# VHH binders against Mechanosensory abnormality protein 6 (mec-6), part 8

Target 1, 343 residues: Mechanosensory abnormality protein 6 (mec-6), of Caenorhabditis elegans (o01811)
Amino acid sequence: DLNKRVYNHTPGPCRVLTDNYKGTAGMTYVESQKRVYITLGYGRAHDLKTKTGIAFYKTNRTDGRSQQEMYDLIEMTINWNGYEYKKEFIPTGIDSYSSSNGRVLLYVINAHPNHQCIHFFQIVESSKLNHRKAICDPSFSSLQDIAVVGPDRLFVTNMAAFGRGWAQILEFSLQTGQGAVYYYDGSKLSTAASSLIAPTGIGYDAKRRILYVGSMIRESIFAYKVAKDTTLELLYEMMLLTSPIGVFVESKTGDIWIAAHPVIHESAWHYTHPENQNIHSPSQILRIRIQEEGNSWVTTEPYANDGATISASSSVVFTDEQMLIGSSFGRLLHCDLTHSYIT

## First folded at step 19 (VHH; from gb1 with T99S)

Design gc1
Fold by OpenDDE, look of step 19:
Structure gc1 (fold): chain B 343 residues (1-343), chain A 120 residues (1-120)
Amino acid sequence: as target 1 above (343 residues)
Amino acid sequence: QVQLQESGGGLVQAGGSLRLSCAASGFTFSSYWMGWYRQAPGKEREFVATISGDSYTYYADSVKGRFTISRDNAKNTVYLQMNSLKPEDTAVYYCARESYLSGTTGMDVWGQGTQVTVSS
């Protein structure tokens, strides 16, 4: 894709919410709270100096806050409950579960090179998390994202055998299919899908019981039917002609939002040199609407950027006519959607 | 067949204690969050407590410090120890299983309930 070009466009006014954490890699929307939770500091996994943690953005625009307050991020305080490796917490992928009884759980991927784990949190106060436990496994080498299908039931993507660097790039180039999707059923970990080529973002449509898994190298999204016993059946593959990194599913419509790297070689270069501010990767947001028959879809592109405003988009959330875009090593963007997209 | 059966309800004086049990069958018990709900006459059903497979607990504010939810996965049973009972705790208490996979984030299996009456 050496000659591939990205044309800058926005769906409406956009602004930078933060640039202070060397990464806003993962996001999840909690509808019951009208909050987007954001993972902070992924850059630490690549030896960048930055704070790590979790923050949230309030999506409600009519709660009486000032204009400035509307765009503030609030950092969560974490009670680690004696967890030994709390200093090695580098969060990336994140998803949530909201119970009808008001309980909200967060599930977070730790991208620390020596502690690839899934962390379980409960929101106990407005700005406080309790750490419950961490699930770690030797098979975790490059955990990317997480999709919750129930309380303490989740799928996670493991992208590659190698965690980072040129060895990983070579692995991708060879397309050896060393990626996997793992399933945690609340007590044990199992392999749900194997021999995948660089699985990245993952999202779940609970209404239709469809799991969407992005493949960075294949430039596609795989749609799996999740059976009642949580086994996966491949339904179809959607070609995107871009590299999906983050996947967000609208609960109501079932629309799929994708944060992507449209120029993969520039992305690779950016990831190998995240400390260099002169090296950036283009960003792209896609919206896919699946038609009722389930085997046809319409794709739109609400956002694209050459990397000057936001480099290497990695996550996206859409709600209430606004969009958040996260990145692996950089900024978090907020955009108002003022245009209607025909889907 | 998936089934939940409550027991242990009864009449108790204010300040007294009761222990409810819920026996589960027909599913992998240890893989589910289990909860207790209650419904007083003329009122809506309300959440009381829930417990994860690995015994992480969550309580309604109205029962914190007085009620304790626990489970024995080997016996497929969830318990609710109720101490310092008050007349306002009078209700039918229901055991429930928390659902997954579906679009709902509620409970998908309910017991028949057990009556708890607290007298003044």
Scores: ipSAE 0.871, ipTM 0.936, lowest interface PAE 0.6, mean pLDDT 93
Fold by ESMFold2, look of step 20:
Structure gc1 (fold): chain B 343 residues (1-343), chain A 120 residues (1-120)
Amino acid sequence: as target 1 above (343 residues)
Amino acid sequence: QVQLQESGGGLVQAGGSLRLSCAASGFTFSSYWMGWYRQAPGKEREFVATISGDSYTYYADSVKGRFTISRDNAKNTVYLQMNSLKPEDTAVYYCARESYLSGTTGMDVWGQGTQVTVSS
């Protein structure tokens, strides 16, 4: 059920899955479990009062649950295994790795302004996470998102040299290119791409070995070929004319879903004043279908909202004719896809 | 070239123990999950245990509590300690390296195998 409709289409009926957290920023789909995992409470990184944690949504519509129960979220319990800084965990960017042996690994960015790290978990039992380790590096100043290319093999985006404040505003205004993509190879961290302008969302097409990286300020998606040695070769730039924040790649089709902010200065204002009820950032979801890599693609807009229903969309997942939309400081939406002419 | 070589197999009586070793070469050993698989005659190869570069372990249900996987990154070696062996554990045991790219998931390098036979 939608709270409010806008002149731009929804892809079908929508409803709020939760409004209980200040932020539902990141999501990953685990096909072997038919679950979407969601990070909760990003607003605490901006001094909002909120619980933080990780929950999941079950995507299987035919498992015998009632219509109402189908939209429940289940919160995960974290076994920190003695980790000293667990109190400073503010989860945001998230991705997963599933193996054929049944092992499911979860990788989560901690966006705490004073303790930015990548946390490694295993999903165990029905709803428990076992903490394995954290990687914290002095270069982590503004971690945004993560793309997994193998077990303990991942790319992460670091958006800026300054994590907040007037210095970051100046950095973005000058477009100085202080962002980077880092690569973790299972033992060591390295820089995979440097001098990037506000990299944000990141997604990996495993079939084609292409890594897509959003640039908030350039309003573009950059496509990189991932070589066998995991080095990155820039292939091309897709100009979107809207600020990409989250990237999701469909495993079967290679279609690229993007959570975007079409009005960047409203987004910036919202991020600096996230509790102000009069400040919204419009939310937009794009779907890009590649026709010929580097040469042609088709872009559609399955969802758009002026910010009243959902503000500052930050993540998107599409699976099983369902679309979920997360936001930096607010609601989690679920939509059924029944208007195929707009997708 | 990347190589994996198992050793330590043999014949044991039910209830006994064996320790398998797998020597690895030609790659950065500590960056990879390493695993043990087994294949009984007439059956498909099945997962036994796997271990991350930092020694986080994961086991098949059929061997939990009886088998222990470990590794020594200084010696580029992964081990499988098999205790309380049963005749059902009779198989060729393979060491494997997990692929590091999602598009080529599963194990990308296998050893030649070592025979374990458990008699009752």
Scores: ipSAE 0.687, ipTM 0.882, lowest interface PAE 1.6, mean pLDDT 87
Fold by ESMFold2, look of step 21:
Formats: sequence, structure tokens, C-alpha cells
Structure gc1 (fold): chain B 343 residues (1-343), chain A 120 residues (1-120)
Amino acid sequence: as target 1 above (343 residues)
Amino acid sequence: QVQLQESGGGLVQAGGSLRLSCAASGFTFSSYWMGWYRQAPGKEREFVATISGDSYTYYADSVKGRFTISRDNAKNTVYLQMNSLKPEDTAVYYCARESYLSGTTGMDVWGQGTQVTVSS
């Protein structure tokens, strides 16, 4: 919208964790390890020169590290186990599963334009990933994000029938509803929801068994009940009046954090010119607290920026009174939260 | 009706080997992580090993290098090969199916157990 203006504010002191990669697009929090895993280098999918990989940030501020080390990212070493297409790996959407036996699994969307897949990893030896397999399906044209609902049980969003170019632009302009949510049940892939309009971020509340799916064009979050047989029942729509891109659900409270683009046309311009430092897209973080399922909720805005500090926010994690914000082509931010910025 | 049945337990001298089997029925076996747990007298049930539908494995530190979990999806069977057995491996061994949705309690189906006794 041409009348939208972004009022800059932060929830507390913020700093840049890294500016060394063209993209810090996806994040997941692994509570048992007190780590946020971050995917690096999404810009390579848009022809930017950048290193790709996965790193983590340690959320425990009292573990004896120095002031300088406290904000370090630690890069993961990937054991590909002979995977043929390892150099075509551009990680973006990411989620995790932690079992009671200590096993931690990571599931990562590969956003390479010509090799869209879901990659399965196990975290081993503190800083290593073992690659298990990749699932690559012809229907994967524009994979955006992933929500883990169990061990090897995944929902993924596919935003559009056309993955790029003028055909995708036309598809969005006509609002044809060619997006889908796919489900992987541990052996087979199926369609869980179809005819969706530009589905993007996806997040799962395990305690309530509710799957939240963002729609970029409708500027809304759709809430689905996940049945025992994993079929989806649409419960309601939360209209946000901003384009949701990333969704994070707090495991304890069920609060929903959303990385959003409040000005769609500026986001589109930024995505077509990601190398141009003078082309910004505003970044917004919302927090939604459900008061009564389907009936009432409270929305606050812990962060907003006109794009000068961070453009095109794509992911958010909140834990331990800390918030991290990832972006499609740029820097990773960390903010401390104070009581004055929340309700 | 979902069912798991263990077999292959018994008495073995220290340093010996046993192979446990678990036959599964009533569900799509290849879609699930399957696991082995054990419970020694006077102790809580503890994790031993787990295996994905595509045969990726994860082991407790106490058994790594000595035990091997495997599966045969055509026969709906998961196995535990136990080598270099020690007296502390003495326990009832349970086959289990991992819950397929988070927010449920870890393993959602258990077998009845099979006794393994390792004599010194």
C-alpha cells in the first residue's frame, strides 16, 4: 500500500550478529541445546556472490564466554555422505525436532532455483551435521518454509505454481490460488492443503496441535487444526494487514511471532534488485498472543524498521528475552527485550 | 490394532552376543522411527537405539560401537544386534514406536519386553 509508513522502533538494545553473508533467511530454536540455528546465503538463489551454510547462535548468556564471544556465530561442518548435489545447496527454511532420547534432527529447504528439495540432517558432535537424504519432487516449484510436527513429519509451503519470472508475477496478479501445503509422513509426500494464495511462513504449536500458515497476498495467517491422522481442518483466519513471511511459535506459551513485509511493492522491488544498497524494504515483527482460540487475540509490534537497518525480514526467533531477526539478502539482528515494549 | 512383539532374549555370558527381533503390525511400518529401550532392576527405563524408516540410526553413548539397530521394512521387523555384552546390559528390552506427532509422550506403542541377562 502507497499510504503505509513504517514507524521505527525496537524492543530494546539491538546489534548486528553478522553482515558477512548475503542472506540469513531462516532460523530454528533448539531448546535442549539453547541454540538458534541460522541458514546462510539465500542471496545465491538470486545470483549474489555469497557463501552458503548453517551456523548457530548460543542463547545462554551466562556460560562464561567473553563480551565479544557472546554474540559469535559458530558455523556447522556438513558431512554430506557422498550426496551428489551438495554444491547446489542454498539453505533457507529450517525447522528442528528434539526427541526425549537426545536426538536432534534438522530439516532444511534447499532454495536452489534448479534443485528445490527438503534436506534431512542430524546434529552430531556439537558442531557437525550428518546428511541423511534429500526429498526432491517435481511439484516443488517455490518452496518457502517448513514446520516439523514429528520425527520426519513435515509440512512445507509451496508459494506458487511458477517458481520465478513473469509467469509467477502474472500468477500473483491474478490471485489464482496455485499455492499448496505439502505433507511428508515419513515415507510419502501428499497435498495437505491446495488452492492457497501465496503461502509463505509456517509454524506449529505442538501443545495445541495448530498449524499456522501465512499468506503473503492476503496479508493473513490461517490457523489449521492438525488431526491425529495429520489432516488439516481450517479453523480461522487472522487478518494482519501486512504480508507474513516467517512464523515462529513459542513452545511454552503458544505465542506467535511473525516476520512481515508491511509494504509489498517495496519488497517486490528489493527482491528484483537485492544487490542495490539503496533499495530497501521495511521490516516488521509482530507478536500474537491468543486469548481465546478463534475469538480473540492480542497483537503487539516488538520491532519495525523502514529498511535502513534491516530490509525484508524473513524469520524471527524469540527465546530467553532475546529476539533474532533474519533477512532474505542481508544481515542478522539480535535484540534484547525490555518490559516497556511488550504487553 | 497396533502391536509389537519382541523375541530373542535370554542368558548370555559376558563378551557374548544376542540378536533381538521385534515384529510389528497394524500400521505403516516404514513411516516410523522404531526404537529399543531397556529397564534394569530398580532403575528407570532408558533409551538404547532408534532407527528411521530409511534406516538412519541413533544410539545411546553406553551402547555405541557394541549394538547395531537395523530394520527390514518388507518384514515389518526391527532388530537389535548386541555384541560385547556386559553385566550392566542386563535388563528387560522393549521395542517401541516413536510418536509421529510432537506433543505426545515420546514413544506411543510398546512391546511386552524380552529379558536379557548377561552373566559374569
Scores: ipSAE 0.734, ipTM 0.895, lowest interface PAE 1.3, mean pLDDT 88
Fold by OpenDDE, look of step 20:
Structure gc1 (fold): chain B 343 residues (1-343), chain A 120 residues (1-120)
Amino acid sequence: as target 1 above (343 residues)
Amino acid sequence: QVQLQESGGGLVQAGGSLRLSCAASGFTFSSYWMGWYRQAPGKEREFVATISGDSYTYYADSVKGRFTISRDNAKNTVYLQMNSLKPEDTAVYYCARESYLSGTTGMDVWGQGTQVTVSS
C-alpha cells in the first residue's frame, strides 16, 4: 500500500537516549541484572562511519542515581582473546542466557558482509565481556536475529539468500522463500525451518515452549511449538498487516512485543540511502497478548511514529512500565508508559 | 531415565589431590552444560565449576587454579580434578545438569553426591 500513513502517538513521555552510533539495532533484557543490552553501530554494515559495540541500560530507578545517570548508556569493554576479525564486528541481533549461579552469556549476530557469524560472550565484570568463540557458516547470508532456548542453544533467522543490494530486493519481490531458521545445539548447526519468506525477528516463550518468528514480507508472526528434540511444529500464523523486524517476549506474561516497519517501501528506500538524514521510515510498536486458550490474541499499538523521532524501529524491550525502542541506523528511545495497555 | 552418579570422593590430606567422576545416562550428554556444586555442613550449596558441551569452562573464584573440570562426551562423563586441597574444601560434591527449553534457568538434574573430606 503506497498510500499507507502512520499517525504519531506515544504511550507516555519519550526521550532520546542516544543518537551517536548510527544504529541501535538489537536489544535483550537480562532480568537478573535489571539491564538491557543494546547492539551499536549497525550502520557500518552499510558503509556508515560509526563506532560498533555493545552497551547496556539499567532499568531500575531506585538505586540512588541522578536523573542523568538513569538514562546513560554504559559501553561494554570486550576482551577479544585474540580473535582475528575483531575489527569486523558489526553487531545486530542479540539475546542472553542467565544461569542460576549468576553467569550471564550474550549471543550476538555479526552483520558484517564478509563475516556473518554468531558470537558468544560471557559477562565477566560489570562492564566487561569476554569473547568465547564465533560460529560461522556458508549458509549465513543475511542473519537477522537470535533466540536463546538454553545455554549455547539458540535459533537464528537468516532472512534471504542475498545479503543486500538489488539482488536482495529482487528476491523479496519474487517471494522465492529463501529464508531459514537455523538451530545451534551447542556443537552443531542444523536447519530448523526452511523455505521461509524473509524471516526477521525471533523470540522464545520458555514457559510455553513457543518460538515466534516474524516475516517481513508476509507481514505476519509464525508461532512454532518447540519439541523436546528442538524440532519445530507450526501452530498458527498471526497476520499483522505490518512488517515485523524485532520480536520481544515478556518472560512473565508471555506478551509479544514487535518492532515493525509499517510502510515497507519507505523502509526499503531508507535502507538504500541510510546516509541521507532526510530519508526516514516510519516506526511502529505492537503488543500481542495471547489468550489462555492459546489460539486467540489481542493486538494493541502502544507506539507509532512517522519517522521524524525514530526511523525504522528494529527492536523493542518492555519492562517495569518502560519501553525501549531501537532502530537500524539511528536513535534509541526510552518511553515511560503512562497509559494502561496491559489488562 | 535421566541419571547422574558421582564417584571418587574420599578422605585426603591437605595439599593432596582427588579426582571426581560423574556418569550420566538417559539423555544426550554432549548437548548439556554440566556442573559441579558442593555443600559443606551448615552451609548453603555453592557453585564450583561448569563446562559446556564443547568444553568451555567456568570456575568459582574459590577454586580457580586448583580445580579443573573436564568431560568425555564419548563416555558420558564429567570430571573434577581437585588439586592443592584445603580443609575448607570439605563438602558433599554434587554433579548437575543445566536445563534448557523450559522456563527453568538452573540445574534440573542432580546426582546423589559424593563426600570429600580434607584433613589438616
Scores: ipSAE 0.871, ipTM 0.937, lowest interface PAE 0.6, mean pLDDT 93

## First folded at step 20 (VHH)

Design gd1 (from gc1 with G53P)
Fold by ESMFold2, fold request of step 22:
Structure gd1 (fold): chain B 343 residues (1-343), chain A 120 residues (1-120)
Amino acid sequence: as target 1 above (343 residues)
Amino acid sequence: QVQLQESGGGLVQAGGSLRLSCAASGFTFSSYWMGWYRQAPGKEREFVATISPDSYTYYADSVKGRFTISRDNAKNTVYLQMNSLKPEDTAVYYCARESYLSGTTGMDVWGQGTQVTVSS
């Protein structure tokens, strides 16, 4: 057989948190609030009809809510402060910064094919976002994901020089490595790494000062040391033999969670021609536990599905023995982790 | 050397105004959130206001509407305009720079402070 076989399993009981949006692509955990923020409606960037927005899931399971309320998503209201392109907002990659003074900032990629930008928000009044500004640069052709390293300081992945179509297909076929990681330092944008092959998910381990960047085509995670001046030094490559799409780093342990596509040809079409795909893409979640930095690590697979329950997994968050799985064009899943041996 | 130097403190009557300044040197000022904190005698240091590189502001509830933080990136200076001052605003006011990369949030550089005393 020409296709890889995926053997379905879960780390414990799972349920669908929402099926109401064409895409639940990005997620970030804000520990100070015990909330996972989720971007909704990525499919609109690929001409699917869907509502777009941002919602959150409350991770505290012991706060007295009923069983039904426990799994509710709460949609955020956005105060755009006069931003003229608000109707072109298609949120996807997302990350956050929480300060000791109570300020919580949210950074969101707009994946609109003709208006790719990074939007800066402050979370206010429990469920309201106050728009601060947008950064739009001509180099932004296929923004994928964000890793925040401080207030208004972030790394962002740009997958390819060409955003869609035949030019992008030729780019990948030639394996020219036209992707990049950009860095925004609070005032200026610069290139932190260049000539990358299809960079996707990105995550930052602040305690170890390591930036992890996925490569869809290389089926690998690259680990970079982040210097004080924010320059990147490649430390090593972790070959996964599956295509990483989303990366989540646990702040306390440094464990790396990866949303991955084990069938590479399906993954390639989901970013270039998702509107014409009718084949489910298998979904896989990996957990990597570093034993010796750069030398050894242990990989487990807490979740795998052949695509019937969730297709094209794109993001993962783990906290409080809970795991959420987002997808580029479909539903959001929640699982309890009750089988620690396989997680 | 990274340095923050406050100025503009003093004695003022209740209801009056003061303007504090903080001169910064030794780092790329325009890339940092800057803030003001204060410490009253016998109390812990508390947050007052912070301002982004592009002048987006955030305030403690106790000072909203009375205090205004601003910055001039060409002069590497952050300001705190304090109006309608009350005796409870009496404190040493500190200028601070917000950290990044460390994962532990907070201020990594502090000034020496300037005394503000508001009399009844």
Scores: ipSAE 0.767, ipTM 0.910, lowest interface PAE 0.9, mean pLDDT 87
Fold by OpenDDE, look of step 20:
Structure gd1 (fold): chain B 343 residues (1-343), chain A 120 residues (1-120)
Amino acid sequence: as target 1 above (343 residues)
Amino acid sequence: QVQLQESGGGLVQAGGSLRLSCAASGFTFSSYWMGWYRQAPGKEREFVATISPDSYTYYADSVKGRFTISRDNAKNTVYLQMNSLKPEDTAVYYCARESYLSGTTGMDVWGQGTQVTVSS
């Protein structure tokens, strides 16, 4: 739809947290720490000059912090433990596991063109990560996002056969269904779903054992029942009429938050010319609330932007009446939500 | 049926060593994080150590450098080597499986425990 237009609106006051990393592509919320961890520097995968790494934002507002401290990102220091390819770390998708004993693990997708891998980290201090290992596979061609279902048990999306460029665009245009969802069971990698059309964001509802997988080209979210043996059964498809990129499942309510590209051709152009600041892509955040019966849902749009404030939204986190929005090549946005929006 | 069974506990003098074993059955052992906990009389159960499927380990500060957790996936067994034992290590030691999929972030299966007593 070449004539599709996005109209700007916000759920409350919004502000830019950072614009320094040429990408805040992925986020995960760690409830036990009241922190959002953000992957930095995705733009490097597209030859932009930027620092890469992981930072966190503290979501609590009652700890006596100053106004400035409330909006500061804290970069994590990574102990790579001799990992040979640490310089080729370009993080994008991220998720976490929290143990009852306080142990927190981070799982991160590396989007480097030559080293697309899943990286395992452990938080060892407040701002320090230990790198444990990286899992790489020849089938990793365009890893996008990750959903943790347990310690070292995770699903990842592989979007396409081609990693980037015009070949990827052609692949999407032809809808050849070369995407997949892979599963790592703590020891080995397997294919959980194949022949998917551009799977992107992925999120897991642990209470219902539902895996939500976005399809950028189909403009839909697929809901899979995760069996005890971790096999996937497709339950239903939710048509969005927008391209989902990031998926966040709110643990408390089961609500599905989606960061989307509402105008896909502008998104494509933006990804082809990420160095050009005059080229932007509209952003959109959706919230889907599943009814108790599971057969119906209500979709709302708490945020939309023509790209001037935030271009190509790629990730979203909601907690404590606040929303963070990440983007592929640009800034991180923080928004306060009014009580009237929370139903 | 999912089961964990501890063994190897006993009485030992301060400075001595013990090796605990936990035999697992009824599930795919090689896919789970396994851990050891302990509970002393009048105290709450506390974390001791945990080990990943690929043998990445994590320890409580109180046992670092003295205890070693390991596993043999072929034997469906997790071990706890306890060296330089102290009287304060006296407790019932429990083997546990770390849960997944259901959303629980703790241990979902526990053994019956084995008594470790360290005398002065």
Scores: ipSAE 0.849, ipTM 0.925, lowest interface PAE 0.6, mean pLDDT 93
Fold by ESMFold2, fold request of step 22:
Structure gd1 (fold): chain B 343 residues (1-343), chain A 120 residues (1-120)
Amino acid sequence: as target 1 above (343 residues)
Amino acid sequence: QVQLQESGGGLVQAGGSLRLSCAASGFTFSSYWMGWYRQAPGKEREFVATISPDSYTYYADSVKGRFTISRDNAKNTVYLQMNSLKPEDTAVYYCARESYLSGTTGMDVWGQGTQVTVSS
């Protein structure tokens, strides 16, 4: 842990999609639109000056755009419909639900220290979001990420009992297991799993009905079976020996992509001093290919960086031979996967 | 036991209006998206409109501006107000409930349907 080394490598050519926001923390892929939606500005939750919002990247490289336009982000306009706390919006975890009729829904974690909520949006027109409602609950002390299992049916991770400060540091140091997974069933919020040690990223394999939950402190992914009544049964733990922060599940293969922090104490220091350009957290992307659920899987490492190029990777999306990497306080990275069967 | 029952269909002249109703029972109506679909003779069933528990709507392009979906959660009822009707709106109209879990089909409960016939 203390003398862990990071050997830099990439799965192919990489470039910066944006460096204009302090944080590109969460991402979701909407296949019907060929778009990756990205949440922007997580650094504001840690007192950095930055714009917040939601943008998308178009994954279709043959849609007639010029080389100059190919890597553009398009920012969404949010119709808040009179929502009282719209100025307290720091989007981070995000997931989506697409219907065959063309309707697309987005669900977004608000990480604002004083207004942690789940925001419900509908995508309308080309680049607009209609805000539907927010679910805010006193138990939301450290919301991290969200996985959608149906329209208005979702799981969220709450990392710790204390939202920040020395109490939270002590909580992590003692590994007290005060995190939880909450479930929203379309009308009511309930506890789906409790006594978890720093749950972070969360992803859902709809075909197998398996929910994957990262534990930052245990350096593991926990796999849960999602029953028909949406209760969770713990199946097994995948030890990663790195701190998972973001989880992305490919819809067709079930392959699991993990954005991880391989050196946890450098991650902690970076989060304490996000404004300091000399303090970095290494960034790592893992790909887990399930051979037989619960019995065998193969892990590869498509990307690793010591923090100089991208610090504190927090999210990952793979689609169309492309990989995007988001970070907690910094840039958004795009890589082509030129060794398609090696990564 | 989950049931959906449509009513309000009938014969109407082009340019006229009808209001369809769908009474729901046997489930927590206020937690589901509800929708209307239609099927003309010799054609496949097609999407018309859907409405969220909190009354956010989504419409097929062919009916935007003419049809309005609404719901009353206290009465467990969803409505379709159909204005400026055209002969091509002639179809059997079905009320439907959207599946609550991904990995299932889009609509998991259907009503029996109500006939709408638009003349001239």
Scores: ipSAE 0.664, ipTM 0.870, lowest interface PAE 1.6, mean pLDDT 88
Fold by ESMFold2, look of step 20:
Structure gd1 (fold): chain B 343 residues (1-343), chain A 120 residues (1-120)
Amino acid sequence: as target 1 above (343 residues)
Amino acid sequence: QVQLQESGGGLVQAGGSLRLSCAASGFTFSSYWMGWYRQAPGKEREFVATISPDSYTYYADSVKGRFTISRDNAKNTVYLQMNSLKPEDTAVYYCARESYLSGTTGMDVWGQGTQVTVSS
């Protein structure tokens, strides 16, 4: 609908955590550390001048920090261990694995248009990353997001056969289904699902063994059962009538948080002109509670903005009555939430 | 049927060395993180070392610099080389396989254990 309008609202007080990067595209929550890790600088993949890196936000608000320090981001130092392509690192999709033995692993998509890879890190000390390896494959043309199902066991989305340009536009217009979900099993990469239409955000509910995959063009979330042999069985489609970009699954409740673009043509315009401050794309955050698998769910909208405050929301994390919203080319927001739960 | 079988335990003097082996069968060994844990009498089972499919290692602080975990994917075997042994290293040592897909982070398969006794 060409006349779709977005009415601004928030779930409580919000503030900007950073404006210093052209993009705060991906986030993951590490409960064992009480930290949200954020990837910075996605705009460089779209020729914007920006610093890239990974930082974290500390979610514990009662740890004695001052009001000024409470909302600080702390940038990670990366030990590349001689990796020769470190200057081509544009981090975006991110997820983590935290072991009971204290080992914390971080998996990051490199969105560099000519060097798309999955990077494997260990988080060490307070603020350092040890680079372990990168997996780069010719089929990686438009990597978007990653969901961890075990140590070095990952699902990743590849949105389209063409990474950019008129060929990708035609691909989306025809809905040809050239996207895929790949699976890495600790040693080998394989195709877990193929012929998908613009898969984007991905999230895993470990208790129910359900993998949720967003489709930007179909404006839906697809739910897949993950078999013990890691094959995927499509269970159902949740039609959102908005374009999902980021997916976050609460580990305790199974509630699904979606960062979405409600006006897709404004999003497309924003993506083609990311440097123009007058070209906005609305941002929307949905929260979905599954009532009956495949049959009913309750959707609420904790956040919506016409794009003036934050454009093109790309990721969301909820924890400890706090919500963080990342964006493809812009700022990172933090909001406090009022007590509201779906039934 | 998934199995892990430890060997190489025994009695050794303080300052000595032992090499433990763990033979794995019934699963795709090369796709799993493997680990060693130990349990002393009256104590909870504790982490010792773990190794990734591509041989990236992680150690407990108490054994770092003295123990070395390694693997041979061709033989489906994980090793623990224990040097400069101390009496506090006395325990039953267990080989374990790290789980995936589940909501819990931990080991889903354990060996029967091998006794290591370090005398002063």
Scores: ipSAE 0.800, ipTM 0.921, lowest interface PAE 0.9, mean pLDDT 89

